VH-VL binders against q0aze0. Designs and how they scored, part 25

Target 1, 268 residues: q0aze0
Amino acid sequence: MKIILVNNRFKENTEKKAQEIAGQLSALNVEVIIDNGLDEPYAGTVDFIMVLGGDGTMLRAARRYGQRAIPVLGVNMGTVGFLSNIEINELAEYLPLILREEYSLEARMMLEVAVFQQQSLLTRVFCLNELLLRSNSPRMLSFALEISGQKLEPYRGDGLIVSTTTGSTAYSLSAGGPIADPQLDAFIVTPVASHIINKRPLVVSPEREISLHLLEEREAIIGIDGQIKMDFGAENRVLIKRAPHPLLMVNLKAKPFFTSIDRSLQRQ

## First folded at step 13 (VH-VL)

Design X4
Fold by ESMFold2, fold request of step 14:
Structure X4 (fold): chain C 268 residues (1-268), chain A 122 residues (1-122), chain B 113 residues (1-113)
Amino acid sequence: as target 1 above (268 residues)
Amino acid sequence: QVQLVQSGAEVKKPGASVKVSCKGSGYTFTGYYMYWVRQAPGQGLEWIGVINPDSGGTTYNQKFKDRATMTVDKSISTAYMELSRLRSDDTAVYYCARGHEYETYLDYFDLWGQGTLVTVSS
Amino acid sequence: DIVMTQSPDSLAVSLGERATINCKSSQSVLYDYNNKNYLTWYQQKPGQPPKLLIYWASYRESGVPDRFSGSGSGTDFTLTISSLQAEDVAVYHCQQYYSTPLTFGQGTKLEIK
């Protein structure tokens, strides 16, 4: 069995723990590839991905490996989040189940984001939580939103969030979007500080294609999962679709979403 | 072995064009943005542009937009930068460089080619 | 365009002593959503390409000696060499990658006094 062990090398405790766990797995005849973010994503075939850390580390793992249809287990290293399944001190307990593949999988929709400069594809990136379009200056944006060729009335405000249901508890929530069941596939389109009275969040079929472009020359930014940043200007447009593959999240320990919402949002 | 290997030095006359090549090896060539940077004698570094080797999409520094053309041949893991209508102040070492991460072109460069000296003299 | 200004243009420091190079950007290069400064430092020895030293303002690249450190945030950044070695004689460049065009400081030449 071959496992990728994903950690964040900028957090010292996580890096040392990853080496320790890799040693334990190697002693059980498991081949381990450590991905600490320093090198390119491992290109070879693996059976399982174990993410050591919080939601931020899981977001990076999802972008790097989510389109490979490989089981991904979130292992919490401290701060309670929405994307971990077990705690690090429980790993020894669950390891036999992992090795025997005795777990269920939950599919989590991802976004495929394509940014164009005029007619040329400049970047394609995948996203687990959200795309954020926002102003890069004190001035508001005027921008167009199209959903499957249907042009909405122009938006004016600080920006827009296009989120997955998994991302519904991230920046979309802070901007007034609904909490969504992460087992649903949907886009959640949430205006950011809209100056247009009737612009409400939209819940949109995952089969739709979403397009954004600026209506006047302004400096804007596209942000991906709060971690990746791109320029966005009048010569750009972005297309957003459901990604070809969902993230396959491993469920070993029951983690009831609805009864744990307050704890997961750090509001208790 | 991860490296970028550039074509050899060029001597050109004003008004001509030059095409510099950069072959990437030891990594997934289409997985990282490729950058072109130049350095005139005794001067600092100047960014020319970036190309996505997978899609061919480009963004140029406006200073070079009308004279520089970046392309790739991903079948041989090679990037090219052509600079036209050369002037004597285009004399510089031209570098290719690879970005650290594949998700954005707003990046720093963790791998550089050895440089290609282009001399423009009458 | 974000203008990067280094100071000093050149610096002479005795072996074993501290060297400090500053870089100032005309606009903040801190992205609030990831809390990272889009600022890097390169070392360039004569006849060689630049070599990555520090990224995200403060993180050392693999293989870079502990004596190199980066600090600062927003618009003001510092590269520090805590105990100068003979091999550290080079030109040092800062670079921002917050927005295109990507821009560099003019360079700082470090010499042994």
Scores: ipSAE 0.701, ipTM 0.866, lowest interface PAE 1.5, mean pLDDT 90
Fold by OpenDDE, fold request of step 14:
Formats: structure tokens, sequence, C-alpha cells
Structure X4 (fold): chain C 268 residues (1-268), chain A 122 residues (1-122), chain B 113 residues (1-113)
């Protein structure tokens, strides 16, 4: 068995824990790769990914490995979030199950985000939570939203969020988006601007495609999962689709999503 | 093992063109944006542009948009920057620099070529 | 364009003493979404390309000595060398990567007094 431990190199506690766990796993004849974000994603075949930290680390792991159909376990290390399944102090208890592959998997839809410069593809990225389009100035944005070829009325506002259901409890929520069942596959399109009362969040089928582009020459920013930033201008367009592969999240312990929403959100 | 190796120094006359090459090795060439930066003698650094080595997508500093052309040959992990209509103030050391993985959208550079001096003189 | 201005242009510091270089941006390079400053510091020795020292304003690149530190937020940033070493003689550059075009400061030449 080969396991990737994903941690955050900027969080010393996760770094130390990763080393510790690596040692333990090695002692059990498990091959271990540590990914703290410093190097390229490990290209070799692995059987399991363990994410040590919080939601941010999970998001990074998802972007790096989510398309490889590898089980991903979130191990919380004292953070508040929605993406971890067990706590670090529970790892020892569940480790035998992990090694025996006695766990269930929950498929979570990811976004495929393609950014274009005119007709040229600049990059394609997969993400678990959301894409954000936001003005890079105090001025409002004017942008076009198209859903599967259907052109909506132009948007005028601070920005727009396109989120997965997983991401519904992230930035989309703070922008007034609905809370969605993570087991549901859908896009959530949430306007960013409290002063816009005539625009409601949209729940969109995962089978559809979403396109965004600016209608005016203004400076904007694309954000992905709150970790990636990219300039977005009049010559750029974004195409958002359902990723071809979902993130396979390991479910070792039942986590009642709806019963814990209020508590979790209050902690954030 | 991870490195960028640039072509040698060039001497050009005004009005000519220069094409600088940058070969990447030790990493996945197509996985990182390649940036071009120049530095005139005794001056600061100036960004020329960026290219996606995989897709060929480019973004130029508007200052160079009409004169600079960035290209790549993926088969040999080499990036090229061509600057046309050279003038004396184009005299500088030209650097290729690797950004981070394209998925990060981080436009700072952790790997640099050794630089290519381009001298423009009559 | 975001204009980056360093100060001073030249600095002479005695060995073992603290060196401080400032960098100001004409507009904020703080991204409110992730609360990170899109600012880097480079070290450039004569005849060599720049070397990455600091990114996100305060994070040291791997292999960079602890005596180097970056601080600041928004528009005002500082590179500090807590105890200047002989090998630290170089030109230091700040760079913003908040928006294109990417822009650099004019550089600060650090010498030994």
Amino acid sequence: as target 1 above (268 residues)
Amino acid sequence: QVQLVQSGAEVKKPGASVKVSCKGSGYTFTGYYMYWVRQAPGQGLEWIGVINPDSGGTTYNQKFKDRATMTVDKSISTAYMELSRLRSDDTAVYYCARGHEYETYLDYFDLWGQGTLVTVSS
Amino acid sequence: DIVMTQSPDSLAVSLGERATINCKSSQSVLYDYNNKNYLTWYQQKPGQPPKLLIYWASYRESGVPDRFSGSGSGTDFTLTISSLQAEDVAVYHCQQYYSTPLTFGQGTKLEIK
C-alpha cells in the first residue's frame, strides 16, 4: 500500500504530524509520500490520500489529486470545517480500517474551470468548492453569464460565485447562497453584492455548462477555492463544467451534515 | 537538476530581431508558466510576458505586445522570446523564469535562467 | 499599473547589523479573498539572476536563512536582514504579482559599511 500524506508546510504542527504518521506507516510497511505543497504533485500510483489539517488543505489536495480516483480522507487537526471526516486523535483507531480498505466512499462533484485568453486556453483547473469572479476595483462589474447557451441578462455587481454543493458552505454561503446537500450534484451560482436584490442564486444541473466574460474593459479577479488568484480581463472568458471525475472522499465516521450546520457555521 | 538554460549573448543592430531560447530540465516543462523578464544595465527588472508551455497561451506586457513574441517547443522543453525592431534601450539581460504550477496562478518565480545579454548597438 | 517603489536605492550596513529595505506599492496587493499579500522579494548578486527570497510578503522560500524576513501588508512592505552577513551583499528587488503587468521595484543595493 502507498499513501500520500497531504499537509500544509506553513503549519508546523501538520508538518510534524505528517512526519510522525509517515514513520508509523513505514513501520507497517506502507509506502508514504508526503506532499506539503512544496513540490509537484506526486505522479506515481497511490492507494490512499490522507489530508492532515483543515478544509484549505483538503481543497489543495483535491485540486492536485482529485482526478486520479484515489480515496481521500480528511483528518482534522483542530480546525473548523466541513471537509474532514475524523480527528487526528482518532487516526490510530481507524488506521486498521484504512489499511484493510474497510471504508465507504462519498463522491463529491468538482468543478472543471477553463480560463481562456481570447481563443487560447490558458489553464484548466479542477476545484472542489468554487470559482469567484470579483472586481479588482471599487467599480461594479458588468459581465455576461451563459448557461448551456442560454444568455442571461447581464450582471452588474461586485462579482459572481459558481460553487459546487460541497462549496455551498464556503464563500457562497457568506454571499447569500443556499446551503446544499453535499450528496447532490449541482452548480450554485451566487451573485456577490448585497445591494443586488433582483438577482437570486441559481441551482444549475451538473450537466450544464457555465460561461462568464466581462462586458466592459475592467480589471477583475478570478479566485478558486480562496487559494488561487488570477487576473481576469475583457479578453478572458471562463468555462465551467462538472469535472469528469468526482473527488472520492473517505467516510470512516458518520458525519451528520445537517445537524451540524448551525454549529459549524457559528464557529466560522 | 532542475534548471533553465538560456542561449548565449547576442549583439544586434538597431532594427534587427533577437530570439532568445530557454531550455527547461528536471521538471515537467508543460506544467509551469514560463515568464520572461529583462534587466537593463543598472536598472530594475521588467516583466515582458508569460506563456503557458502546454497550450501556448500568452500574456504580454502592453509595452512589448507589438514587438515581443513568445513561443515554445514542447518536444525539447524550450521556450523562446523574440524581440523585434530592436533599439538601443533594449540592451539588457533577458531572463526566463519559471513560475509555479499553472493551477496556482502565482506569478512569482522560483527558478531563473542564467540570463542572456542582448546588446543593441550601431 | 501598480508602481513599486523601493527605499532606499542604496544601503550600507555594518556586518552583524540589521538591514531594512522598504517597498511600497501604488495600490494594495492584498487579496481579500485569501487575505494574502501578493508580494515577493528577490536577491540578486552580481552576474547572477535573481533568487527568490520571500513570497506572499512574509513566507521564506526553502533554503533561505532565517535572518531574512518579510513583513507588511497592503501597500507597505519591508525586507529585514536581522544580522547582515558578507554573502548578503546584493541588489534586492520587490515584485507584486497581484495584477498584470507584473511590476518590480527599482532595486536596492545593499553593501557592507
Scores: ipSAE 0.000, ipTM 0.459, lowest interface PAE 14.2, mean pLDDT 90
Fold by ESMFold2, fold request of step 14:
Structure X4 (fold): chain C 268 residues (1-268), chain A 122 residues (1-122), chain B 113 residues (1-113)
Amino acid sequence: as target 1 above (268 residues)
Amino acid sequence: QVQLVQSGAEVKKPGASVKVSCKGSGYTFTGYYMYWVRQAPGQGLEWIGVINPDSGGTTYNQKFKDRATMTVDKSISTAYMELSRLRSDDTAVYYCARGHEYETYLDYFDLWGQGTLVTVSS
Amino acid sequence: DIVMTQSPDSLAVSLGERATINCKSSQSVLYDYNNKNYLTWYQQKPGQPPKLLIYWASYRESGVPDRFSGSGSGTDFTLTISSLQAEDVAVYHCQQYYSTPLTFGQGTKLEIK
């Protein structure tokens, strides 16, 4: 069995723990590839991905490996978020089940994001939580939203969030969007500080294609999962679709979403 | 093993064009953005633009947008930068450079080519 | 455009002593969502291309001696060489990657006194 052990090179405690776990797994004849974010994503075949850390480390793992349809387990190392399943001190207890492949999978929708300069593709990236369009100046944006070719009335404000249901508890929530059941597939489109009174969050079919572009020359930013940053100007547009594959999250320990909402939100 | 190797020095007349090549080896060529940067004698570094070697998509420093053309031939892991309508102040060493990651072109460069001296003189 | 200004333009420092190079940006290069400074330092020796030293303002590239360190946030950044060695004679450049165009400081020439 071969696994990828994802950690965060900027968090020393996760690096040390990753080495310890790699040693334990090697003693069980498991081949371990460590991904601390520094090098290229591992290109070879693996059976399982284990993420050590919080939601941020899971977001990076999802972007790197989510389209490979490989089981991904979130292992919490102190702060409980929405994407971990077990605690680090429980790993030894659950390891036999992992090795026997005795676990269930929960599919989590991802976004496919394509950013263009004119008609030229600059970037294609996948994300688990959200795309953020926001102003990069004190001045408001004026921008167009299209949903499957249907042009909505222009938006004016600080920006817009297009999130998955998984991302509904992230920046979309702070901007006034609803908490969504992560078992649903949907886009959640949440305006950020809209100047237009009647612009409300929208819940949109995952079969739709969402397009954004600026209507005036302004400095704006595209953010992905709160981690990836791009310029966005009048010559750019972005297209957003459901990604071809969901993230396959491993479920070893029951973690009821609705009874844990308040606890998980206190940790964000 | 991981390296960027550029074409040799060039001497050009004003008004001509030059095309500099940059071959990447020892890594997944389409997995990283490719950048072009120049350094005139006695001056600092100046960014020309970036190309996505997988899609061919580009964005340019506005100073160069109507004279510079970046392309790739991914079958031979080679990027090109062509600068047209050359003037004497285009005399510089031209570098290709590789970004650290693929997800964005807002990036730092962890690998540089050896540089190509382009001299523009009458 | 984000203007990067280095100081000093040149610096002479005795072997074994501390060298300090400053870089200022005309606007913040700190991205609030990821809390990272989009600032890097390169070393360039005569006749050679630049070489990466420090990324994200403070993280040392693999293979760079631990006498090199970066610090600062927002608009003000510092490259420090804690105990100067003869091989550290070079021009040092800062670069921002917060927005396009990507821009560099004018360079700081470091010499042994």
Scores: ipSAE 0.769, ipTM 0.892, lowest interface PAE 1.2, mean pLDDT 90

Design Y1
Fold by ESMFold2, fold request of step 14:
Structure Y1 (fold): chain C 268 residues (1-268), chain A 123 residues (1-123), chain B 112 residues (1-112)
Amino acid sequence: as target 1 above (268 residues)
Amino acid sequence: EVQLVQSGAEVKKPGASVKVSCKASGYTFTDYAIHWVRQAPGQGLEWIGGINTYTGDTYYRRKFQGRVTMTADTSTSTVYMELSSLRSEDTAVYYCARDESYFDYLSGTFDYWGQGTLVTVSS
Amino acid sequence: DVQVTQSPSSLSASVGDRVTITCRSSQSLVYSEGNTYLSWYLHKPGKAPQLLIYDVSTRFSGVPDRFSGSGSGTDFTLTISSLQPEDFATYYCLQATHFPLTFGQGTKVEIK
């Protein structure tokens, strides 16, 4: 059995814990790859991914590995988030179940994001929470949103968020979007400080294609899961679709989404 | 308007402790980690550590491990750095700076800084 | 710890000159998905440092167009295309790809 342990580059304590867990797993004849983000993603066959950290660490794991149909377990090492399933001090208890594959999987929709310059593809990335288009200057943006070929009236404001339902509790929520049940597949399109009064958040079918481009020359940035940033200008366009494969999240113990909302958001 | 306002200058004796505050305003406090950076006289900038205000996690440079404690009070939007067992080489201007965070993720970019707090350690 | 070395340590230049400062890291600063956590700061005596450039080349909001950043891997450059009187300062690069975070030693830019 081969497992990837994904951890955080800022946490020296997390690295020590990852090495301890790797040692324990190796003693059980489990091959372990540690991914702290400094090396290329492991390209070989992997049976399981264990994320040691919070929701931000899970986002990186999802972007690197989410399209491979590999079970991903969130292991919390501190503050309980929306994407962790067990606590680090419970890992030994649940490890036998993991090794016997006695768990369920919950599918979470991901975004496929393609950025173009003129008509040339510059990059394609995957995203678990959201794409953010925002101004990189004191001036607001003027931009176009197109949904499956249907052009909406132009937007003016600080930017726009295109979120999954999983991302509904992140930036989209702060910008006025709804909390969505993560079991639903949908886009949530949330304006950021819009100066156009009729631009309300939209909930959009996952079969749609969403396109964004600037209508005036401005400095803008595209953010992916709050962790990847790309310059975005009048020569660029971004296309957003549902990713080919959802993230497969491991469920070892019940984590009732609706009753946990207040607790998970208290830190905001 | 984003502001980080630090507590005033302090004079301490070797072996004492100092606690510097950094009060944030003009933004959502838990969206940004707070880092501490110091500059001793005639020296460059030195990163001390940081605290993720969302998770409460702290990150200390090894040379300060065991002497530094960082805490955050979300209700007052204030971060504190306490440095103990002070030595003369700890004389410096101490800055707080914010770093955009997203859950446990930190970018490591310091976009706004406090005005600095001079800590003088003298016998 | 990752060492970050700036060059030159100091320089003198006239208003209107092009100024180039380099920052060299002892290890690659490339992180997951190509992110490179290298930023540049301006620091004047008695003032707080100010962010100029982050992610190697992205100008912080409100920073004049005369400032630009470039580079990859281990080698990075801050360029001031036309030096202005207010650009007298010490400049620092910071790497945040590796723990602990480390600054370069600084480059003092003096206006002649």
Scores: ipSAE 0.743, ipTM 0.888, lowest interface PAE 1.4, mean pLDDT 91
Fold by OpenDDE, look of step 13:
Structure Y1 (fold): chain C 268 residues (1-268), chain A 123 residues (1-123), chain B 112 residues (1-112)
Amino acid sequence: as target 1 above (268 residues)
Amino acid sequence: EVQLVQSGAEVKKPGASVKVSCKASGYTFTDYAIHWVRQAPGQGLEWIGGINTYTGDTYYRRKFQGRVTMTADTSTSTVYMELSSLRSEDTAVYYCARDESYFDYLSGTFDYWGQGTLVTVSS
Amino acid sequence: DVQVTQSPSSLSASVGDRVTITCRSSQSLVYSEGNTYLSWYLHKPGKAPQLLIYDVSTRFSGVPDRFSGSGSGTDFTLTISSLQPEDFATYYCLQATHFPLTFGQGTKVEIK
């Protein structure tokens, strides 16, 4: 068995714990790769991914490995969030189950985000939460939203969020988007400070494609999962689709979503 | 408008503790972490540490571990930095700075800063 | 710790001059999916520091276009295309790719 341990660059305790866990797993004849983000994603085959940290760390792991259909376990290390399944102090208890592959999986839809400059692909990313388009100046953006070839009226505002249902409890929520059942596959399109007061969030079928581009020469930025940022101008286009593979989240411990919403959102 | 307003200047004796506050306004408090940076006379900027206001996680430079404590009060949108066992070398202007945060992720980019708090340590 | 060294430590220039400041790190600042956590700040005495550039080349909102950032890996540059009176200050680069976060020693831009 081969396992990747993903940790947080700013949390030394996660790195130390990763090393400790690696030692323990090695003693059990398990090969371990530690991913602290400083290197390229491990390209070899692996059987399991453990994320040591919070939701942000999970999002990074998802972007790096989610397309490979590998079970991903969130191990919380004293933080709050929606994406961790067990606590670090519970790992020892559940480790035998992990090694025996005795766990359930929950499929979570991911986004496929492609950014173009004219006809040239700049980057393609699979992400778990959302794509954000926002102004990089005090001026509002004017941008076009197209859904499956249907052109909506131009948007004017600070920006737009395209989120998965998993991401519905993240930045989309702060922007006034709905909370969505993570077992549901859908896009959530949430305006950010729209000039049109009545502009409402859209819930869009995962079978559709979403396209964004600016209608004016403005300084804008696209953000992915709050961690990747790039300049976005009039020459750029964004295409968003459902990722061909969902993230396979490991369920070792029951964690009801709806009963935890209030508790988890109180911190936001 | 985003603002970080820090508490006033402090004068302390060696061995004492100082607690500086940083009140944030104009944005969602828990969407951003707060870091502390200081500048001693004639020196450059030095990162002390930071606190994730969402998770409560703290990040301290090793140099200050054991002496520094950062806390966040979400009810008042205020972050505190307490430095104990003060030394003359701790004399500096202390700044709080905002860093975009996303759950346990920090961008490490300080987009807004407090006005600074002078802490003088003298016998 | 990752060391960040700025060059020069100080320089004298006139209004209208092109000014270039370099920042070199002891290790690559590239992280994960190509992110590079390198930012530039302007600091005047008695004032709060101000963000100019982040992620190597992205200009912060409200920052004049005369400021630009470039570089990759371990070598980074801040350029002021035409120095203005309000630009006389000390400039710092900051790396946040590696823990702990570290600043360059600063570059003081003085009036000639």
Scores: ipSAE 0.759, ipTM 0.907, lowest interface PAE 0.7, mean pLDDT 94
Fold by ESMFold2, fold request of step 14:
Structure Y1 (fold): chain C 268 residues (1-268), chain A 123 residues (1-123), chain B 112 residues (1-112)
Amino acid sequence: as target 1 above (268 residues)
Amino acid sequence: EVQLVQSGAEVKKPGASVKVSCKASGYTFTDYAIHWVRQAPGQGLEWIGGINTYTGDTYYRRKFQGRVTMTADTSTSTVYMELSSLRSEDTAVYYCARDESYFDYLSGTFDYWGQGTLVTVSS
Amino acid sequence: DVQVTQSPSSLSASVGDRVTITCRSSQSLVYSEGNTYLSWYLHKPGKAPQLLIYDVSTRFSGVPDRFSGSGSGTDFTLTISSLQPEDFATYYCLQATHFPLTFGQGTKVEIK
């Protein structure tokens, strides 16, 4: 059995803990690969992914491994987040269940994001929380949103967020979007500081395709999960679809979403 | 308008402690980590450490381990850096700087800086 | 600790000159998904440092387009295409891919 441990490059204690866990697993004849983000993602066969960190660390794991249909367990190392399932001090209790594959899986929709320059595909990335389009200058953006070929009235403002339901509690929430049940598959489209009052957040079927492009020359940035950034200009467009595979999140311990919302958000 | 406003200059004797404040305004405090960087006279910039205001995690350069403590007060949007057992080589201008964070993720990019606080350590 | 070395340590230039400053890291600065956490700052006496370029080549909002960054892996360059009077300052690169974060030693750009 082969497991990837994903940790955070800035939190030195996660590296020490990852080595400790790797030693324990090796004693059980489990091969362990540690992914702190400095090396290329492991390309070989993997049975399980364990994320040691907060929601930001889970986002990196999801982008690297989410399309490979590998079970992913969030192990909380500090601040309680929306994507962790167990605490680090509970890992020994649950480890036998992990090794016997005695757990359930919860599917979480991901975005597939394709960025073009003119007609050429520049890059394709996956996203668990959101895509953000924002201005990279003091000036507002003027941009077009199309949903399955249907052109909406032009937008003016600081930008736009296209999130999953999982991402509804992240930047989308701060910009005025709704909290969504993560069991739903949907896009949530939330304007950022719109100067057009009739531009309300939209909840959109996951079967739709969402396209964005600028209507005038401005410096803009596309952000993915708050961690990947790409320049975006008048020569570019982005196409957003539901990703081919959801993230498969391991459920070992009941984590009732609705009763935990206020507690999880209070740290902000 | 994003601003980081630091406390005023300090003069200290060797062996004392200093506590420098950095008050943030014009943005959501927990969306940005705060780092501390110093510049001794005639020298370059040196990173001391930082605090993730969302998670409360601190990160200290090994040189300062055991002598530095960083704390954040979300209710006042203020970060503090306390440096103890001061030496003459700790004489420097100390800057706070913000770094966009997203949960436990930090980019390590310092987009806005405080005005600096001169700390002088002399007998 | 990852060492970051700037060249030159200082230079003299006139308004209108093209200026090139290099930053060399002792280890690759490439992180997950190609993210490269290399940024450039300018610093004038009596003022706070100012961000110019992040992620190797992205200009910070409001930074004039005469500033550009390039490079990959271990070798990075800041270029000022036509030096202006306000550009006389000390310039620093910063790597944040590896813990701890480390600055280059600085490059002083002074008037000829």
Scores: ipSAE 0.716, ipTM 0.877, lowest interface PAE 1.4, mean pLDDT 90

